# VH-VL binders against b7kms5: the designs that were tried, part 48

Target 1, 80 residues: b7kms5
Amino acid sequence: DTFETVRNTIRIESEVDESLRQLCHEERITKETWLEAAYLYLCEKPEELAQVIQLAQERLSQRKAIADYKRAKTMQERFL
Below, E stands for the ipSAE of ESMFold2; O stands for the ipSAE of OpenDDE; V2 stands for 0.75 times the mean of E and O plus 0.25 times the DockQ between their complexes.

## First folded at step 2 (VH-VL)

Design f2 (framework fv_miptenalimab; at its last look DockQ between E and O 0.03; V2 from the best seeds 0.00; counts 0 for: pae E 12.3 > 2, placed apart)
Fold by ESMFold2-Fast, scan of step 2:
Structure f2 (fold): chain C 80 residues (1-80), chain A 128 residues (1-128), chain B 107 residues (1-107)
Amino acid sequence: as target 1 above (80 residues)
Amino acid sequence: QVTLVESGGGVVQPGRSLRLSCAFSGFSLSTSGVGVGWIRQAPGKGLEWVALIYWDDDKRYNPALKSRFTISRDNSKNTLYLQMNSLRAEDTAVYFCAHRTYKISFGSGTYSVYFDYWGQGTTVTVSS
Amino acid sequence: DIQMTQSPSFLSASVGDRVSITCRASQGISSYLAWYQQKPGKAPKLLIYAASTLQSGVPDRFSGSGSGTDFTLTISSLQPEDFATYYCQQLNSYPLTFGQGTKLEIK
């Protein structure tokens, strides 16, 4: 094979996945090749890369806050 | 800048065949993500989707029409075709061709799809 | 097939009126809905796509709302050029289907 590859499993929001699936279908590409191309392209664009990293940090913080809230609410309902 | 112009309509007898053409400019049907389709409208009635062809030659049809109608294109002439066979009185309509595209919204990442440019239509009358 | 039903089929209104037209899908179509305007003898014109996104060049008195099965097209202050037939279309699945149309005429 021309490329050595690694198998990864990732979980993303369903609405984002739906949009990405439609994009890949329209352009006749795969999620794997889109991810590779997007990362490689952004590596050549430092200002855009920084904005993407900031958005990723914000989304990660939001997901952690939601998980923390759900956990706290469950404990409150059981023990209050 | 995008234009579509239909031609080939006319009066035909039931059971006959007719080929419609749509000459387009301002885009290429070789561009990924682009499609062009046919939508028809019977006199005094609403819109009915007929067929759609994508840049990669993938074709989609209204199941009610698939057995009698064939969509095709010639990219070198920037022309779309609709071959209509075994015509019936019910096929009497104005036939429009329309440009189909998609967009991913900035910020939201939302996918959307729509027909943004339409031709003026060509009239097909199936009558004895 | 997804059936698209518009209401009303016919609407009389005056210039300056706020007008709303509804469109209902027989099953969920998310936001894959477009609205078109058609004047007599002319081709349809795209007004709104993705249920609520206004097409470039369309006056901001037009707006769309809804998701899933229930959708609304609103004209906030009707102008003389707005008297036309309006169609909704679902682009969620094949075959693509349109509503039966709503004819908006002068009172």
Scores: ipSAE 0.349, ipTM 0.841, lowest interface PAE 3.3, mean pLDDT 92
Fold by OpenDDE, second read of step 3:
Structure f2 (fold): chain C 80 residues (1-80), chain A 128 residues (1-128), chain B 107 residues (1-107)
Amino acid sequence: as target 1 above (80 residues)
Amino acid sequence: QVTLVESGGGVVQPGRSLRLSCAFSGFSLSTSGVGVGWIRQAPGKGLEWVALIYWDDDKRYNPALKSRFTISRDNSKNTLYLQMNSLRAEDTAVYFCAHRTYKISFGSGTYSVYFDYWGQGTTVTVSS
Amino acid sequence: DIQMTQSPSFLSASVGDRVSITCRASQGISSYLAWYQQKPGKAPKLLIYAASTLQSGVPDRFSGSGSGTDFTLTISSLQPEDFATYYCQQLNSYPLTFGQGTKLEIK
């Protein structure tokens, strides 16, 4: 197989990133190839994919909530 | 069932060489993520990490011992070795081999590493 | 190198006592901390890994806590077979290092 790669910036929660980094180190792979492999595997596993999507949606909601809180706090501080 | 059995210990004079062996079963050092290491313990003292070898033949050493000690493996014999050169009195110790692995807690995403199985050790005495 | 300091070095206690052993790292090691038990003439035995996870087969009277630099091994109610020497080990970075040990003796 031949590959053409696209460079991306991915922001991962620090604890998850650390765990993933260690796993990749232990298994002598990269986060990039792990992500590719994981996605391809899940594409063939509809039930597991659905579970991962649900988890991802929950995590996104959490990120948004935190961001909103921070923005609100910043705004409040401007008026103090 | 994982088992490790050390051998090759004995009494040697300073400056001499000695090779320790660790025969293991219940796992393969060809398995991704597996490591096997040596840890020693001088009489009445604590534990000191010596070296570690991974399934892909990657090696790590205690910097204080790297110049004199070499860790190696023979997968066909499921045996770990420790070649010790230029032995000194301070190398007198019980030498343990131990199985090293990792685990991920999928609930929390926590990564962990540990030595979960140990041999009973072989005694090396360096004296004039 | 990361220095691991255990306290106390010696501890006397009685059967049934609650005891705690501490381990301090010279720098942050996250949760990459293991506890071992060693009896005279025997190999060390893994008790706790990831700072707080109990190894399979180890009695639940053993527990570990802490993260970063300060860690604690606790035995809720000492049993006769628990009198031994205990070691902490950091597995955060090479070289791997152990605490100097804590000898738990019968009072």
Scores: ipSAE 0.440, ipTM 0.863, lowest interface PAE 1.0, mean pLDDT 94
Fold by ESMFold2, look of step 6:
Structure f2 (fold): chain C 80 residues (1-80), chain A 128 residues (1-128), chain B 107 residues (1-107)
Amino acid sequence: as target 1 above (80 residues)
Amino acid sequence: QVTLVESGGGVVQPGRSLRLSCAFSGFSLSTSGVGVGWIRQAPGKGLEWVALIYWDDDKRYNPALKSRFTISRDNSKNTLYLQMNSLRAEDTAVYFCAHRTYKISFGSGTYSVYFDYWGQGTTVTVSS
Amino acid sequence: DIQMTQSPSFLSASVGDRVSITCRASQGISSYLAWYQQKPGKAPKLLIYAASTLQSGVPDRFSGSGSGTDFTLTISSLQPEDFATYYCQQLNSYPLTFGQGTKLEIK
């Protein structure tokens, strides 16, 4: 009756999630309101949005590098 | 430049009340995530946290003091207050006002909280 | 409440010495620990936050380490301006608590 919501499942690094939960506790907000506010705020700030996208791309690259390392290690074990 | 200046200290008799003020500049207590608090130090003793107020008027107290002390603010005057009632000899101390903030390290997403700027303190002496 | 225990309570040292001060929490506090320096008659000054991160303007002879319950502040080569009292503080949970302090004096 106020606004529709969508339930989402996402994976967040444990250290980041701990920090985000503490931030939300200190600020007396929820993770979902933080996400919504952060996105809405950035929609009006192209240069700041670009910085966030760059950081997100860097984190994505890190996750891909870790996955590639694990796959390569598994292949080595099969052939050794 | 962040500055905090305490006032309102003095010599009072046990059982009396005092109101301390902390005038600040260089930040706004209306800014999300900002807090200001009171820390005290009895003569020759260590530091003891007293109270904290957040930008949204949420308040936290040292449980030993909560029944007698009230933190409040006036954002239009950039001023924090500590109302101290039913004062006791053990409340004799220098009272510091301190800015509390947080840092988020982008990239790692880590979050840190700390008291980064302190006033020089105001002295309260409770004696009969 | 989380109790913070500093060791030692007093330390005598000479200019140029390397000293370490420890702080132990009664419960895990992750890295939510700050170190402060206080000179007589002055307000505390933040040195280190998040256990190991130096505050802006703090000389790199100061360093912090530790996580969980055991933390250490190290001063690698004491200078005359470093003789002061040092406090740790946990900021993991309320009430916010300080260690009892370590007074660092000139021999």
Scores: ipSAE 0.007, ipTM 0.643, lowest interface PAE 12.3, mean pLDDT 85
ESMFold2-Fast, scan of step 5: ipSAE 0.017; ipTM 0.756
ESMFold2 (binder alone), look of step 6: mean pLDDT 90; pTM 0.925
OpenDDE, look of step 6: ipSAE 0.022; ipTM 0.756

Design f20 (framework fv_miptenalimab; at its last look DockQ between E and O 0.03; V2 from the best seeds 0.00; counts 0 for: pae E 14.9 > 2, placed apart)
Fold by OpenDDE, look of step 6:
Structure f20 (fold): chain C 80 residues (1-80), chain A 126 residues (1-126), chain B 107 residues (1-107)
Amino acid sequence: as target 1 above (80 residues)
Amino acid sequence: QVTLVESGGGVVQPGRSLRLSCAFSGFSLSTSGVGVGWIRQAPGKGLEWVALIYWDDDKRYNPALKSRFTISRDNSKNTLYLQMNSLRAEDTAVYFCAHRTYEISFGTYSVYFDYWGQGTTVTVSS
Amino acid sequence: DIQMTQSPSFLSASVGDRVSITCRASQGISSYLAWYQQKPGKAPKLLIYAASTLQSGVPDRFSGSGSGTDFTLTISSLQPEDFATYYCQQLNSYPLTFGQGTKLEIK
């Protein structure tokens, strides 16, 4: 059997990305295979999956809030 | 696969109202990070952002249109709406519905549109 | 609002040519820029986001560069299917704004 891959660029927060890259390097794996494995693992762990999703939602919300603040600040500066 | 299909376009007189719909599939607007927006294009002109609604019902508007246009959603129907009031000739355009994808980088949250419908045409004329 | 200005508005080129389209923001937007391609009668298609990240499925001949206020979309070797109108969009601030477009025509 052959695998079909899809190009997908993932942007990760710099601090997390650095830590993940370090882990992948030490374990001689890739971020891609890490994510695949993690997802597959979580698919069999509905409770853990829910926890990860919640964490992901919280992180996204935080990033959104920061971005909105920056945008608001930019808008304010525009009118000064 | 993500698909978006606009409808509700037509010919209307100035001052009238019109509601556009966008039926989408392949994603849910209740999913965190997801957004859907309207972008319009007047004949032979460029793209103009109209409005955007996020999964958490947060809305953003083009300030020039905010007083007349309202973006809303029905998650149970996977449908996005654009209520357009007090229509003007300059509102004549193809109105696109587009899926907003997100990027998180360095604590920022970027907004760009990775999937688009084919658009619905709105013509405002006397 | 952040104004996006593309240059040129019209560009004529031949198949195989290397072409570049520029986009300038009225203020700094870091790397918060996307490029779209639109063909007549069709919806825009995302090409590049975050100034330089190629969207999945987009040929490698497309590339984006720049940061701050000046950005460039480059097609290394123009193909027949690349003749279209291209738009930049800033992702940094609301309201979201697009460049006026660059129509790439066959010479």
Scores: ipSAE 0.016, ipTM 0.721, lowest interface PAE 6.7, mean pLDDT 89
Fold by ESMFold2, look of step 6:
Structure f20 (fold): chain C 80 residues (1-80), chain A 126 residues (1-126), chain B 107 residues (1-107)
Amino acid sequence: as target 1 above (80 residues)
Amino acid sequence: QVTLVESGGGVVQPGRSLRLSCAFSGFSLSTSGVGVGWIRQAPGKGLEWVALIYWDDDKRYNPALKSRFTISRDNSKNTLYLQMNSLRAEDTAVYFCAHRTYEISFGTYSVYFDYWGQGTTVTVSS
Amino acid sequence: DIQMTQSPSFLSASVGDRVSITCRASQGISSYLAWYQQKPGKAPKLLIYAASTLQSGVPDRFSGSGSGTDFTLTISSLQPEDFATYYCQQLNSYPLTFGQGTKLEIK
């Protein structure tokens, strides 16, 4: 085992994860190597990286709003 | 908010089986990135990790226990299970259920057990 | 398996003391190290994750340091509620092993 890698758990929207898993399977790569390659590629393309960051910020904001809605709904249903 | 409650412990003879349950609320095991695990503590001893199940049903086991213990879940009941077969005296312990999560910051990732149940006691004696 | 060795196994101290507990991994674990506090008859409570990040709601007298193989939990001014057993855990690789524990007692 290599001491240079880290163990990660990451949350991905289910349809995105399914699509990414299929892509990786078809291309005979892993999600880990795809993520590493995507990051390294974007590091050499700062304008594209900025657009990815903007999209990531939008998705993060929407995830927080959905999570807050789901928590509030679950509490409401538990009491009623 | 997050709660985990273990049950199913008791006194059993060596060689018998038990199924432990962990009823939880305040999170969903279907949520990407979430896991729940079992940790045990023999009387007067330290903590020992037993098993973990991820949101996508991927499972990890302590290799010393893998041949006899099976982790599983029932999402419709928000319940985690530990099936323990061929029990031995050394399996006597309090068994805790714990929520595992992660935190992502740019360039670093961390994983940890942030919420724990109060445990259920298993005693294996003749 | 990565073995986690805590030192000392027992520590006796007074309220107000500065206390340090060390944890050593048999292999490098980067910063994938958590510290837990456990009081008798109760479940462990997470104090620190990622070696040095304080869990929400934990008093700031607790701190963690280290990376690689050597880690330290420090309590800067011991309070009566801090007398407990402390465990480190590596989360770098399976099996997710704990140290043997350090019991912190009142002199």
Scores: ipSAE 0.000, ipTM 0.605, lowest interface PAE 14.9, mean pLDDT 84
Fold by ESMFold2-Fast, scan of step 2:
Structure f20 (fold): chain C 80 residues (1-80), chain A 126 residues (1-126), chain B 107 residues (1-107)
Amino acid sequence: as target 1 above (80 residues)
Amino acid sequence: QVTLVESGGGVVQPGRSLRLSCAFSGFSLSTSGVGVGWIRQAPGKGLEWVALIYWDDDKRYNPALKSRFTISRDNSKNTLYLQMNSLRAEDTAVYFCAHRTYEISFGTYSVYFDYWGQGTTVTVSS
Amino acid sequence: DIQMTQSPSFLSASVGDRVSITCRASQGISSYLAWYQQKPGKAPKLLIYAASTLQSGVPDRFSGSGSGTDFTLTISSLQPEDFATYYCQQLNSYPLTFGQGTKLEIK
């Protein structure tokens, strides 16, 4: 009632999702409340927030590299 | 150090009830993610899981035993209980209590029983 | 229920031997498998969890491998104190189930 919420659709790695699902089950929380709490907690911890941002940047770079590789592979298959 | 000590075992006639206790130290069953379970072992046989209680009082039972056995705890006394009703000769076993926890390492979830008590012997005999 | 089957049920070996015991699950259990050692008259002791993670304080001669349905516990160089019964356990789903045990005795 006092909270306005938005619906987000996100795609994360299946192994990460499995681990997060198990964590939520063990702690009797939901993915949505875990995400909110994690972000709010890190906002009060600048050094930890910086480490998380660095890891996020690394993961994004990996996903981009994989996407670029798959794109190049698809183009190569079309042209032999 | 985590320790668990079972008590309350003994010789009991078929059809009777018995309550086992497990006094633990080195952890709290109020701690998120923690559970404590009962595992039994009949003479000369293997291990059989009986029941598990989580920190939030959520309970899981071996379906074969759920109708006769009840798991409970008293956090103020750091004690776990197993109430066993309508005992049968096949319930003769050493009953262990064990600490159950989980961890997340390198993003991977794992769950296990890490510390066990010495066991208490229940003999159901006429 | 997920059935856990160990092989062999009985194993004779000598000090210094490399021994392996296998555990098979009737359904996929990912890596939610633990190995326990039990000596006569004593409680089980956790050796390995998550199929391959060695518990603190357990000698490095013990190792675990596998995922899904087939798992192996290996002792690289058997010591006198290793003669015991070994159990695998799946923690993937309820009810939790154990293998029937493998008794390792001196040859």
Scores: ipSAE 0.364, ipTM 0.839, lowest interface PAE 3.1, mean pLDDT 92
OpenDDE, second read of step 3: ipSAE 0.000; ipTM 0.694
ESMFold2 (binder alone), look of step 6: mean pLDDT 90; pTM 0.928

Design f21 (framework fv_miptenalimab)
Fold by ESMFold2-Fast, scan of step 2:
Structure f21 (fold): chain C 80 residues (1-80), chain A 127 residues (1-127), chain B 107 residues (1-107)
Amino acid sequence: as target 1 above (80 residues)
Amino acid sequence: QVTLVESGGGVVQPGRSLRLSCAFSGFSLSTSGVGVGWIRQAPGKGLEWVALIYWDDDKRYNPALKSRFTISRDNSKNTLYLQMNSLRAEDTAVYFCAHRTYKIFGSGSYRVYFDYWGQGTTVTVSS
Amino acid sequence: DIQMTQSPSFLSASVGDRVSITCRASQGISSYLAWYQQKPGKAPKLLIYAASTLQSGVPDRFSGSGSGTDFTLTISSLQPEDFATYYCQQLNSYPLTFGQGTKLEIK
């Protein structure tokens, strides 16, 4: 037990998850260690970190728009 | 440039053993992500995957052949081997050595393929 | 094991023709599919990987499409050097498997 860890549950797009699983298999690492390494690496590269944050903001906005649309459609079906 | 050259084929009697070699250049099998494999083709028939070895010595086999065939490498000689035991008439084929690569593109797409092939070495199992 | 079935097994065509070869997987393989060309007495040559990505140096008359279980290789205007046997391969799971091949012959 060299490191204290916490358990996290995250939901990502299935295509992205498959690509990441293939990379982890190819490189003989785990998704957990890849996530840790990626975050640590980007923390030392401000310009690259800014681009990643922008992409994350765009993806979050897209997910919220889709969720809002589905919710609105469900409400419409209840009142039709 | 990447090149692969197979050798060690010949005529051998059923039940005997034979070891094939694949001498390669233009890449290192110590490079992360690199793999090299064997694919065979019986006369007048299609392609059949035999085995694959990765940069970290991880090995994958066609289950139909795993009990009789062993893949190995010698990085100091840039050479791949296929040890074939208990040979049968059905093992008669041209044996190709092929370089396997993968790439992840900007879209996040993982892509894997065999991009360079040797010319093959012929193994004939007959009495 | 994932079975790969090509159609047709034999195809007769003339120079200048548009030809298509199909490949069907017995279960979903996403886009983990490659196409190879093999001429008599030669090693296979990679044409297309990831179902639709053309390998460097391959003429643009070759194209690939499809995903999941159904895939197509198309040659838009057949040239004399294109008469060969074509194979599809799935790289989604082990064991790696190939189609039975499609022999393209001059009409």
Scores: ipSAE 0.013, ipTM 0.705, lowest interface PAE 8.3, mean pLDDT 89

Design f3 (framework fv_miptenalimab)
Fold by ESMFold2-Fast, scan of step 2:
Structure f3 (fold): chain C 80 residues (1-80), chain A 128 residues (1-128), chain B 107 residues (1-107)
Amino acid sequence: as target 1 above (80 residues)
Amino acid sequence: QVTLVESGGGVVQPGRSLRLSCAFSGFSLSTSGVGVGWIRQAPGKGLEWVALIYWDDDKRYNPALKSRFTISRDNSKNTLYLQMNSLRAEDTAVYFCAHRTYEFSFGSGTYSVYFDYWGQGTTVTVSS
Amino acid sequence: DIQMTQSPSFLSASVGDRVSITCRASQGISSYLAWYQQKPGKAPKLLIYAASTLQSGVPDRFSGSGSGTDFTLTISSLQPEDFATYYCQQLNSYPLTFGQGTKLEIK
């Protein structure tokens, strides 16, 4: 096709994926084109991009905290 | 105010065809995100989804009915159609048309979809 | 296809009662569930969408809860006009499917 593409596999929260899949279905677009459009739009909106990055940092911190908690709990169960 | 009015029902023999109409007002099927569908109800039974058409002419069907039923629209007349072919006794039902709303919440990244306005239905009876 | 099962199929109650109707999906549908009320000879009327959001114009004695596979419609202090048949619908996946209905009758 006219665009050179790369394959990329990402893991996202199940609930977010479900919402995004349905949005794409309702709007007649694909996850790939939505992701491209969202990123390109935000690159031209510095203040909005900053807010999205902040949200991403918050979500990453939450995932790390949950993973750390589960790891600690598993270790306790194994050794106690 | 949104209104939908079905017509075209009646008594037909098995194996014949019938076309139902739904005249609507208060919205445009050209508006992005809007859809209109058909839901039927056999006497004394529950609701069964038949078909849905979107603003961009994309169509979705109940797989059990897809081979015999066709949904279409005429935006210039604000009218929705259901073409029913090869009718069977089990197609006897009241046929409702209903407006489908889609709302996306940008803050939460979630959406809602539901049928908010319904016509009063038109009755189709398939018998000899 | 996603199967929607309502419980009970028939419910007898008195004016002033608190009643609950449940709806179970055969697989996860997140919160893509709507509740409808239908009176004899009339079209269904939307009561609740997104599992718990009350449609404008619907009395606040109606409430919905649940997510995933188990959902509940609750009517606090039942009124005479509430005796009707109630249907749940999943809007997560095609084909769209409805529960078999719950007929609420006066005791």
Scores: ipSAE 0.006, ipTM 0.653, lowest interface PAE 11.6, mean pLDDT 87

Design f4 (framework fv_miptenalimab)
Fold by ESMFold2-Fast, scan of step 2:
Structure f4 (fold): chain C 80 residues (1-80), chain A 128 residues (1-128), chain B 107 residues (1-107)
Amino acid sequence: as target 1 above (80 residues)
Amino acid sequence: QVTLVESGGGVVQPGRSLRLSCAFSGFSLSTSGVGVGWIRQAPGKGLEWVALIYWDDDKRYNPALKSRFTISRDNSKNTLYLQMNSLRAEDTAVYFCAHRTYELSFGSGTYSVYFDYWGQGTTVTVSS
Amino acid sequence: DIQMTQSPSFLSASVGDRVSITCRASQGISSYLAWYQQKPGKAPKLLIYAASTLQSGVPDRFSGSGSGTDFTLTISSLQPEDFATYYCQQLNSYPLTFGQGTKLEIK
């Protein structure tokens, strides 16, 4: 049916969240509807979608690198 | 090109304080994942880790030295410091600063950590 | 603390020889082990990291093996410039610790 939804929990960077929250407040929309609209819009624009996927891959690699480094620091702690 | 140059060593009397400096280039201590540390070597002896500081200002110390030694940095000057207090004869050593690299391993999501670039060291002699 | 013990502490060899240095950790350190070469009056130079990965610029006569507690550094055909002191280091747990060193001297 129409508007059958699922609930997701996502973690995003604080600065990105602040900017998106401000946009949603000013435009009287929700984060959920923004995400849906952005994805649908990009699906109709293959070259722009490719650029967004590249940025997402770069951001994921950066976060993974930071997380792996933090794990390395933690593993250097002696555990009893 | 990564370089590290230590300075501030010399002859000091027991109980005194001394501050060592390490001027570096080719990397920034504000870059995520970067760390720089101090390793010392007493005359004719092996290597002993002293302290390490990370980009996020997290500091790790050799427990034997933590009460007397403090590691710090000045990012605006690209300089690392080691403040040594209550010096003893057994602190006599060459003090090296070294850049710590971590690297994500291909395909596994694991990592490697190592000290890849070292300065030539500065000599500290504690004697009366 | 994790104690790192090298064997032997002193090794005499001739140019062209195959030599091996062993490093033992008092606890499991997976592959978080590095090998360094130090010549008199000089800073240590990284040779191998992650137990077996050769650092860029290091001759391929150097190799490392092992995991867990037992590790070996091998020089397949000793050259004159290889006479130096070699150190292993564990980077698994704080405090970071080094082996006592192995001094490689000409026979």
Scores: ipSAE 0.000, ipTM 0.634, lowest interface PAE 18.3, mean pLDDT 87

Design f5 (framework fv_miptenalimab)
Fold by ESMFold2-Fast, scan of step 2:
Structure f5 (fold): chain C 80 residues (1-80), chain A 128 residues (1-128), chain B 107 residues (1-107)
Amino acid sequence: as target 1 above (80 residues)
Amino acid sequence: QVTLVESGGGVVQPGRSLRLSCAFSGFSLSTSGVGVGWIRQAPGKGLEWVALIYWDDDKRYNPALKSRFTISRDNSKNTLYLQMNSLRAEDTAVYFCAHRTYEISWGSGTYSVYFDYWGQGTTVTVSS
Amino acid sequence: DIQMTQSPSFLSASVGDRVSITCRASQGISSYLAWYQQKPGKAPKLLIYAASTLQSGVPDRFSGSGSGTDFTLTISSLQPEDFATYYCQQLNSYPLTFGQGTKLEIK
């Protein structure tokens, strides 16, 4: 067949996932095909791709900061 | 400008069938993401959702009405239909058709859905 | 089914008053809530969607707030044309459901 696929497991924010699920329901597509199409579309738009990468870097930094804070708090509660 | 105009209401005997029509303009039910629905209101009572049809012909029904009511469309005539079978006195109401749209808000990425344009309704009276 | 309960069912007020109507969902509906205004013999008119977004053409004296299960519609300075019945609707899940309505009457 034309398409060989791989299985990926990803974790995204619940609010974003909910919005994406609603979009897929309205448009009669799947999260898998939306992700493929979004990536392919952005690869044809270098300026937009750069902006998406910047947003992704920002979101990753925010998630890391939250995780670091929770980790530090847990350690303090356990030992102090 | 979006307009919807209902017709086909009237007085019918219990157990009979009736088909309502909704003629619309200003949008196409072939447009991705568009839906049109029926909402009814019994005299002196509140609003009750009946059915919704999407641009791809997918249909949603109020479970209480699904066995007796069928929603359909004719895109060539820009017309929505509601086929009502086995009518009961409790089906007496004004029947509205309404345009349903969704959007993803810029910046926040949040999904929103709502009925933005409504017809003036057509009255169905089921009496013996 | 998600039940929508409005409070109060009847409200008497005077022109210039600030009034608030509450809508409660029996389950969490995030921000998938709309408010409609209906005048006697007329179709409902969309006022607010996504709990707090004002529909184009609706006066800014109308505002909505809330998320999850508790929502409020506020009219900051009541005008004569605002005497009507107001309905909330959840659009989170099927079947779509409306509140029982709040009738706003002149005092």
Scores: ipSAE 0.022, ipTM 0.757, lowest interface PAE 6.0, mean pLDDT 90

